# VHH binders against Protein Abitram (abitram): the designs that were tried, part 5

Target 1, 175 residues: Protein Abitram (abitram), of Dictyostelium discoideum (Social amoeba) (q54td9)
Amino acid sequence: MRTLIERYYSQYYFIDTTITDPNLTEDQYVNQHTNELAVIGVAPSHPVLQQEISKIEFKENAINNEVSGVRKTGGFKLQSNTILCVITCSNGKEYFLRSCIKGKLLEINKELINNPSLLKTNHATSGFLAIVEPMIKDKFMENPGLIKFEEYHKLRNIPIQKGPVFLKDNTNDED

## First folded at step 1 (VHH)

Design P12 (framework vhh_podentamig1)
Fold by ESMFold2-Fast, scan of step 1:
Structure P12 (fold): chain B 175 residues (1-175), chain A 123 residues (1-123)
Amino acid sequence: as target 1 above (175 residues)
Amino acid sequence: EVQLVESGGGLVQPGRSLTLSCAASGFTFSSYYYGWYRQAPGKQRELVAAITSGDTLYADSVKGRFTISRDNAKNSIYLQMNSLRPEDTALYYCAKTYDEWSLYGSEYTMDVWGQGTQVTVSS
């Protein structure tokens, strides 16, 4: 049975190529849905996953984007390195999470404001950071800084593990 | 064509109850997942409740007051709203998705929407 992500998403990562130490990587995932929207979150290599989170604070422009509804004409426009939030850890360390791709911010995960540990415990699913409408949709790999799923796992020496299955049977897929 | 049609809205006083219904057609109802969203004037559309084949999700603002259910034989979902408050006043929409993850508040991954039914809670 396929995981929910494997069925509906093409999986990519965003990396800072100037960082050569694999233990000091602030990588993020970028999962493109079949409807072309991108879901952004923290990658399995991100150091925040090894720390206790005190709080998550979204930037004012990201929070204010919530007012505009389904078709967000003039919504918050993102560059690849636009900071969406600041994570403060119990030890005082701060991490900055970015949009990863150029586009328009559609949604932030408001659950992270009241339950910041969700980012750590469920980073690949309900603990996502944001949903972005990409500027570059068709040739998605032309977004700067993206790396394919398999190439990322090889680069960071992280085994590819099959994740949990959200559906106990495959009734939604005709095989 | 595929469609969802809401009914059951109306004007009620605070503390009263309403049951909303959503009738589905044009697809295999039992294969999909559903949510109730609401939108008040000048506010963002928000998820209030969602249902899969075996689980339910509720927004904190309605947890304990609202109950979502589904009836696969009738191709319908329901939202039972108890202890209604003025701040529950909104246009209520049902929505369908093929992806359980989409029920975690991502309105942009819903592939079918109803027209909406108005709920007004006022003295």
Scores: ipSAE 0.000, ipTM 0.170, lowest interface PAE 12.2, mean pLDDT 77

Design Q01 (framework vhh_6qgx_2)
Fold by ESMFold2-Fast, scan of step 1:
Structure Q01 (fold): chain B 175 residues (1-175), chain A 126 residues (1-126)
Amino acid sequence: as target 1 above (175 residues)
Amino acid sequence: QVQLVESGGGLVQAGGSLRLSCAASGRTFSSYAMAWFRRAPGKEREFVAAISWSGGSTFYTDSVKGRFTISRDHAKNTVSLQMNSLRPEDTAVYYCAAGYDWSEYYPLSTYEYDYWGQGTRVTVSA
């Protein structure tokens, strides 16, 4: 049986190749939904999930694109490594979150400005970072830096979590 | 203060029907996906059904497809679950949940919802 997520969108991860320390896992997820738009956020391996966040600051171009709406059809043009925001932790450490895929920025999650902890408590859901319209839609894996869901979990030795969205034995069967 | 309050649970015989309702207070959920989850005695919470923020997309777990219908009323800030042809296996506490929906399909990708009700008990006897 497939998970609910697998039925309704394709899941990928992005590994930030600008990080030179092989022990740092500042990874992000990229989930392409049925409408072809991609939702990006922090991966389960990201060290920020182990820390207290002081603030999240979006880059000027990301804020202006979202606020003005003037160039929604033109949008903020993204490369895969374009920085969208900086997370500052209570210990002074900074993390940079990227667009992950080449395309056009449609929206940022403004709720993260007022409620930075949402990124930690709901990173896979309401705590997403941004919504991007991909330039490469038909063969999504051709976007640079992407790795498939299953391959990523094996690479990072992270078990696939089961929760309310996974089908239970009694869902299709009597037990 | 944000609250989701479920109602409509109860005891029903196999083959019967119940309609569950969830009323939201403290804010509007017009931009939120709404969902129903259930927890059977001794088991973990299971996804049942979800409806997108616009009401244009609905999603069901396989065991309830064709029997349950989810709907919402934006003006009343409510979501409902019509449960038909109930089976003993549907016995559970049913929970209403709300999560941010950026698109028609987001509700089915969430591991956790931001807001949850306290649950309403449904018992289906043979």
Scores: ipSAE 0.000, ipTM 0.120, lowest interface PAE 16.4, mean pLDDT 75

Design Q02 (framework vhh_6qgx_2)
Fold by ESMFold2-Fast, scan of step 1:
Structure Q02 (fold): chain B 175 residues (1-175), chain A 125 residues (1-125)
Amino acid sequence: as target 1 above (175 residues)
Amino acid sequence: QVQLVESGGGLVQAGGSLRLSCAASGFTFSDYAMAWFRRAPGKEREFVAAISGSGGSTFYTDSVKGRFTISRDHAKNTVSLQMNSLRPEDTAVYYCAASEWYDLGTYTPSEYDYWGQGTRVTVSA
């Protein structure tokens, strides 16, 4: 019963441990591709999915993410809690989306600037937030705040989506 | 003014090969991930293969992995699907699609912004 995402990604979620209210679930997904790059986006429990989005503004360093003569390392360097963007809702509410993992920012989804509703309508795919090259690849769960896919869905009582049948890989080897 | 035009379909015997091509126009081809979907007689549209905007990542459904190869030619604004070792169950209308999910292909039809009209592939037993 694996989807294309399940086949090519090891799926995780990031939970902000500073949030103590169980009804406030500003969670994000972290999907690590077989090429070891991580795709970051909003989790299905995120309250922004129930709001009307006015705009999405990315941090200046995220927009200007490129190699320069001064900066030899290339890309914006991230801590797990680094804010990448601010979402402003029509009702004035703001949400802050983070990198979730330590690493280097490779790309932000600039289409979210022009079409903020993509974050809501397509959050698991074309409405992703960012692509990050993780610092910790082999022991991926050592990234703070990460929770495994099945554990997250049980914790938040969210059903697992069924999709096309794909070849099963050895996801247990990721542990 | 966006247009995706498929070609290369036809009738082929089981075990044979076909190459499908999709010519894209009206948008910046390199900014979009491209995919092939198919609809078999009496079935719903299903994912076959996808390639990222850069061409660096490819994805396949299990039933075609090792038999089909997706590729893109940025200079010609085309995406191609090389189909080898064809089976009767590969009989379908094949559709080219474009998605804003630039670096990562997607398997969900609703995630694709533009679609071609399709090209028919018939594999006889």
Scores: ipSAE 0.000, ipTM 0.115, lowest interface PAE 16.5, mean pLDDT 76

Design Q03 (framework vhh_6qgx_2)
Fold by ESMFold2-Fast, scan of step 1:
Structure Q03 (fold): chain B 175 residues (1-175), chain A 126 residues (1-126)
Amino acid sequence: as target 1 above (175 residues)
Amino acid sequence: QVQLVESGGGLVQAGGSLRLSCAASGRTFSDYAMAWFRRAPGKEREFVAAISYSGGSTFYTDSVKGRFTISRDHAKNTVSLQMNSLRPEDTAVYYCAATYDEYGFSLYSPEAYDYWGQGTRVTVSA
């Protein structure tokens, strides 16, 4: 009866803890699956969600990754601050999305290259950015820059849904 | 509870084409992601292609990208795999699978799938 994310994922956010200006909210989520893999995407506070996206360009190292999304294969080694892609908006503004955690890049969401607005319409689900195998799995909060779900929502004044949530069809406004 | 039944396998010469179909029975598949996996003789099960439950995202293993196309028909509760430019190394038993996965990444792992078909054999001769 819970959403798939609530059933199978521990939810965190990535922010630069030295940034105290609440107007600088280029944050990302980090959702760790029970199989220990982490899904990276844009947080609900991210200003790109209020923009029209022109294109998403992944860095060469991310594109040339030897992993095709299959488990137990090699991949690009990441630091928490490694840039994975550049988002270019219709107004010319650029945003840089990072790996958020140290580990190995398993897969980028290549659908974002052909359908960049998917990041905006479905950022919390099918519009994810990347899948990472974390270097720090057992004590996940020891990954630098991570903040717990409840603490993040309080910090950014973003309401948390109260009451039960149920599985819903993943629908987007782009056909 | 759903059941998956594959069809369309057979013997084909290198360079040929085959279309595999997977028919799903049960209530509905509007909320299921669908995938094709294969197992070659003496090998482990490997990912081939997947399609999200919205149909908006497709995923392929590198060895089939540009040659295979996955598609779905929500009204018929079917998923299809069009296989073109077949190679001897594509010889395998092909399996249809279904899961509730909001992120496409789980589609690459056999362990992420809740329902499996019995498989259909594809043999590509040189």
Scores: ipSAE 0.016, ipTM 0.253, lowest interface PAE 7.7, mean pLDDT 78

Design Q04 (framework vhh_6qgx_2)
Fold by ESMFold2-Fast, scan of step 1:
Structure Q04 (fold): chain B 175 residues (1-175), chain A 124 residues (1-124)
Amino acid sequence: as target 1 above (175 residues)
Amino acid sequence: QVQLVESGGGLVQAGGSLRLSCAASGFTFSSYAMAWFRRAPGKEREFVAAISWSGDSTFYTDSVKGRFTISRDHAKNTVSLQMNSLRPEDTAVYYCAADLYGSDYFTEAEYDYWGQGTRVTVSA
């Protein structure tokens, strides 16, 4: 949920800074939890949210990822541009989702294999893509390609919106 | 089923040449970056050479630059490694690997599919 994300995550976005065309906005979010893990998914501007998804296919190493013990001695090691999955839309369009940050892959959202529309309907919550243990934890903005939440919304001209629960449950200082 | 089948390994004298081939099946070959890695006796697997999915870029480890040439044939779904001026230190099992579109050619963990390897022995 959005209210839960606001409480427990520091929100960032990943964009390809080499792209100057404002119509090419295949952006992804990177939400860092208080336990230092990063949750990755599609940003509000991503064109896949306007398409009907046929299937989501994960990279073979991501599916067969094994993580063992407290030190996580196993696990697929990621570069920031490592492709984690290919989304195939009903119209034949394909989109590639990346890890966004360097680190270790802890988990992919396997529910997306059985229910690919979850990525579209719940992209900011249960429709996340992956959970990554970042290589750079202490100064998280030093991960290449990250942009702060406020700067992203300004860059893409997207208003920051609260969910329906906020509008109905806490609209004013009415205590 | 996905398969990568290496061939062309064998015994050769120092200064000789060998051509390794890797036949790919069960996936869209033209969408994959292809690479060769090797494992010498008692050592870890190391990068040798890679070719981009388009074929426009090739990458080599310093010790083989100018001696080895990687190439691919999309019509035959094969990637090849031409090895010239072979040295005893080139003795290893050579593995073919495939990575969807390629992101980091030099890192073993990036590769999706692996062959079982072909043995190359170079005697002094």
Scores: ipSAE 0.000, ipTM 0.232, lowest interface PAE 12.9, mean pLDDT 79

Design Q05 (framework vhh_6qgx_2)
Fold by ESMFold2-Fast, scan of step 1:
Structure Q05 (fold): chain B 175 residues (1-175), chain A 124 residues (1-124)
Amino acid sequence: as target 1 above (175 residues)
Amino acid sequence: QVQLVESGGGLVQAGGSLRLSCAASGRTFSSYDMAWFRRAPGKEREFVAAITWSGGSTFYTDSVKGRFTISRDHAKNTVSLQMNSLRPEDTAVYYCAAKEYPSYWLDTSQYDYWGQGTRVTVSA
């Protein structure tokens, strides 16, 4: 059994490739589900993961976002660089997280408001930022600013590590 | 594996109340987002309510907001749906569902596990 991310998601990153300063690595991940929806979060290179987070505040348009029904009517319309939230660190440093792709905002992770440390402790899973319905679903790489998983790890010199294996039948039922 | 078993369904008069419970078995239940869906005769399955793995956020369909309350008890591995001010339109089979990874709560394809359902009938 593979992880849920490995089974159901194609993994990408969002960066500004015109920035060559290795200290400016405020990158984000974009994981596209097989149902074509994208989960957005902070990449492993993001400096916020080395900071103590004081609070996370979402923009008013994101917090007041309402989407109804299976047809996903309504919702905040996003450009790739639309700011969704501001992270304030205990040392006063601020980071801004973007939607990364053009589309429609379906959901923000409101748990980050009450438990901002989730972004740091669980950035790749329960600490995600947002769920977006992409405008460009076919040929997903045509979304501006996206970089492939392998290319990103080479660019940032971050080794590719295999995630944990999730066994859906490995439960306390065996107890 | 996660097994979901619903209970608490029954027959009730309009304006009455019912409490549905979903009992889950498995070590991964505390990491699951949980939801209730329903299907009335001749209709498609529709979303009713959801609660995140931490219990910190809840979501409701407009027709039940203010009437239904979803809650969970991590120690007992249960999720409950308190249904107040029931209407004949609430008549349906109610299903408990679970998803392990953060994903859009209205998409039924996101839910890895489903119960068999419990019947709720609301008479006029």
Scores: ipSAE 0.012, ipTM 0.330, lowest interface PAE 9.2, mean pLDDT 78

Design Q06 (framework vhh_6qgx_2)
Fold by ESMFold2-Fast, scan of step 1:
Structure Q06 (fold): chain B 175 residues (1-175), chain A 126 residues (1-126)
Amino acid sequence: as target 1 above (175 residues)
Amino acid sequence: QVQLVESGGGLVQAGGSLRLSCAASGFTFDDYAMAWFRRAPGKEREFVAAISWSGGSTFYTDSVKGRFTISRDHAKNTVSLQMNSLRPEDTAVYYCAAEPYWSSYDLTRPEDYDYWGQGTRVTVSA
């Protein structure tokens, strides 16, 4: 069986052009569901995954975001580089996570406030950052800064890995 | 194999209470939002309540707000629905459903749910 991400999502990555250090790969994923919504999180190359996280603090506009179960007018309006949160590591280092795409913020992962280690342990699944309604839904690649899944893995020299599995394997622990 | 098994349904008088439970197996329960839907005879499936993967957010349809409470137990891989002040119009088969939390912010859409239980019948007499 394919993973849930492979079955229901078109996978992309976002490269933050505001990063000036050539050794930093503070990349994020953008997974577009078949319902057209985008799930944002940290890419496997992100240096925060090698750190111990002390806390995650969301920006005031992200925390105070007002959206209900019916799709309505409202919600924090995002540019691709809008900062949603600041991650503070145990060593004092800080990382900034962005919306990646222009659109409307629907939801942040509030559990990251209570359990910041989830971003590190489950970054590709339950450790997601946010859910965004994209402004550009048709021809999704026209969102600035996006790179296709396969191209990203070639660029960063990262092997393509199976995502999380929705059936537990009795013989192995899964990442 | 993925299984969602509901229990706790039955016959109760108006104003009474019931607690439904759903036992989940065969998938990564902690990564899934859980929901209860119901279907009355001759009607379409409708949303009742949902709880996020972490348990930090709960959602209810207007007709059950203040009467029903959804909760989950990560140690037991269960989701429960406490139903108080039951009304005859609550009579339906109640279904447990699971979807990855990140698939949509809108947990009220049955088409977004990957896994479904067989249902448990609730009858509320006038």
Scores: ipSAE 0.000, ipTM 0.210, lowest interface PAE 11.5, mean pLDDT 79

Design Q07 (framework vhh_6qgx_2)
Fold by ESMFold2-Fast, scan of step 1:
Structure Q07 (fold): chain B 175 residues (1-175), chain A 125 residues (1-125)
Amino acid sequence: as target 1 above (175 residues)
Amino acid sequence: QVQLVESGGGLVQAGGSLRLSCAASGRTFSEYAMAWFRRAPGKEREFVAAISSSGGSTFYTDSVKGRFTISRDHAKNTVSLQMNSLRPEDTAVYYCAADYLSGWFYDSPSDYAYWGQGTRVTVSA
């Protein structure tokens, strides 16, 4: 029994494993779908999840990639550290979210412009940041800065919680 | 968006010193890691030095280590490169670069989102 994410995505996080400062936990998730596209969002350790968000502003190139139609198939070309948006909190703090992987930007989550709180309330699902077509699809761990799901949760001391189950086994003894 | 403007370049004799400055404007400067890159005539852009957003970590390319010092001033919104014991091979256009790296920085130009226009340094024999 698995969640939809567990069934269709290989889960990774983007961090720098050489960083030992516990205040530098502005991590992001990278969930690679079975079709090889990657969904990017904020990790559970990200301090923005504890803040009130005033606004989310996307980069001009990221917005134009979705609106122009002409660039939709070409996509905005990304490096792993390319900034996609700036989050401004009510207390004046700013956080910068990145593409995490090298590739082409396919889509940004424009709902975050109209409802910034989605990033906080639904960060792992409907509150995602962007969809990227990775340049490195085979041997996905060769993308710099990626860490495996279980390894990340142990590193950050965050419990692994199973979400809602969409695939049911009618012989499950737990019932 | 961050705008970067370099200054302090010029002509200097071998063994001399120059101090380059980079002024940042736009987004919150204190959240940005900063770096200096250079491009010599006929060569590609190479890493020189970097400083973390907190200023607690610095990194240098081997050829400048011990001669150059990178520093930042959060109150003035600037990063500086103090260049001592200059050599003719240090002749290049020097660029400052910025990005928010969560305390991490790379030595590749592709790892930086914001760049200045450059300031020319010429070191004569």
Scores: ipSAE 0.000, ipTM 0.120, lowest interface PAE 17.7, mean pLDDT 76

Design Q08 (framework vhh_6qgx_2)
Fold by ESMFold2-Fast, scan of step 1:
Structure Q08 (fold): chain B 175 residues (1-175), chain A 123 residues (1-123)
Amino acid sequence: as target 1 above (175 residues)
Amino acid sequence: QVQLVESGGGLVQAGGSLRLSCAASGFTFSNYAMAWFRRAPGKEREFVAAISGSGDSTFYTDSVKGRFTISRDHAKNTVSLQMNSLRPEDTAVYYCAAREGYYDWSLDEYDYWGQGTRVTVSA
């Protein structure tokens, strides 16, 4: 049995290479599902997790995004550094969260607008930022700025923790 | 006090259509992704279709793509599955499910489940 994320996702992190100060670790996670979609969120090292959040504001293009369909134009097209939202902390600090990978924006987590603290309390689950359809699916590591899960935890000196909840065997036929 | 109630199942001939509905109550509907799963006799539960909380994204298992359409109505707190071109292999009990938080259509670890509605497709 594995955790839900471990079983169905390949886990990666995104590091903003424009940040040269080693004390500023504004990292994000990128979890690619077996269906090839990517869930984006805040990494454990992100300094916003130590701040009191005042509000989260999504960019207009992210809010007005329309999913591609046979009768509609495509969704918001992303570069890896495309800003999706701005977090404003009670102390006046601002943090910018990015798409992390090239692709199409499928969905933003609108609950973060009404409940910004969800980003801090549940950043790895219900507090995710966005769902993206990657442009680069087959060679996923060719997305710039990505680092593998184990390499990231070693780089940031963060222990690998496994949650208490695991996916049960599909058969589950024991009486 | 959370409740999901399915309806619309029945017996239909191959090539026919059915529309399943799921009425949701006891939670903030728009914050939950909704999905349909099914379990055929002697088989495990499998994913069929899902729709995000916003309604902006829909997902289907390969065997139903182009035949089934999932939709939701926020005003009525319902999710629906329109099933066209039904096949005997679609015979199963269909379950409505709801999950708060991150989207993952292939998972059967949803927060809330209905009791199911039976669909039988005759050859």
Scores: ipSAE 0.000, ipTM 0.163, lowest interface PAE 14.0, mean pLDDT 76

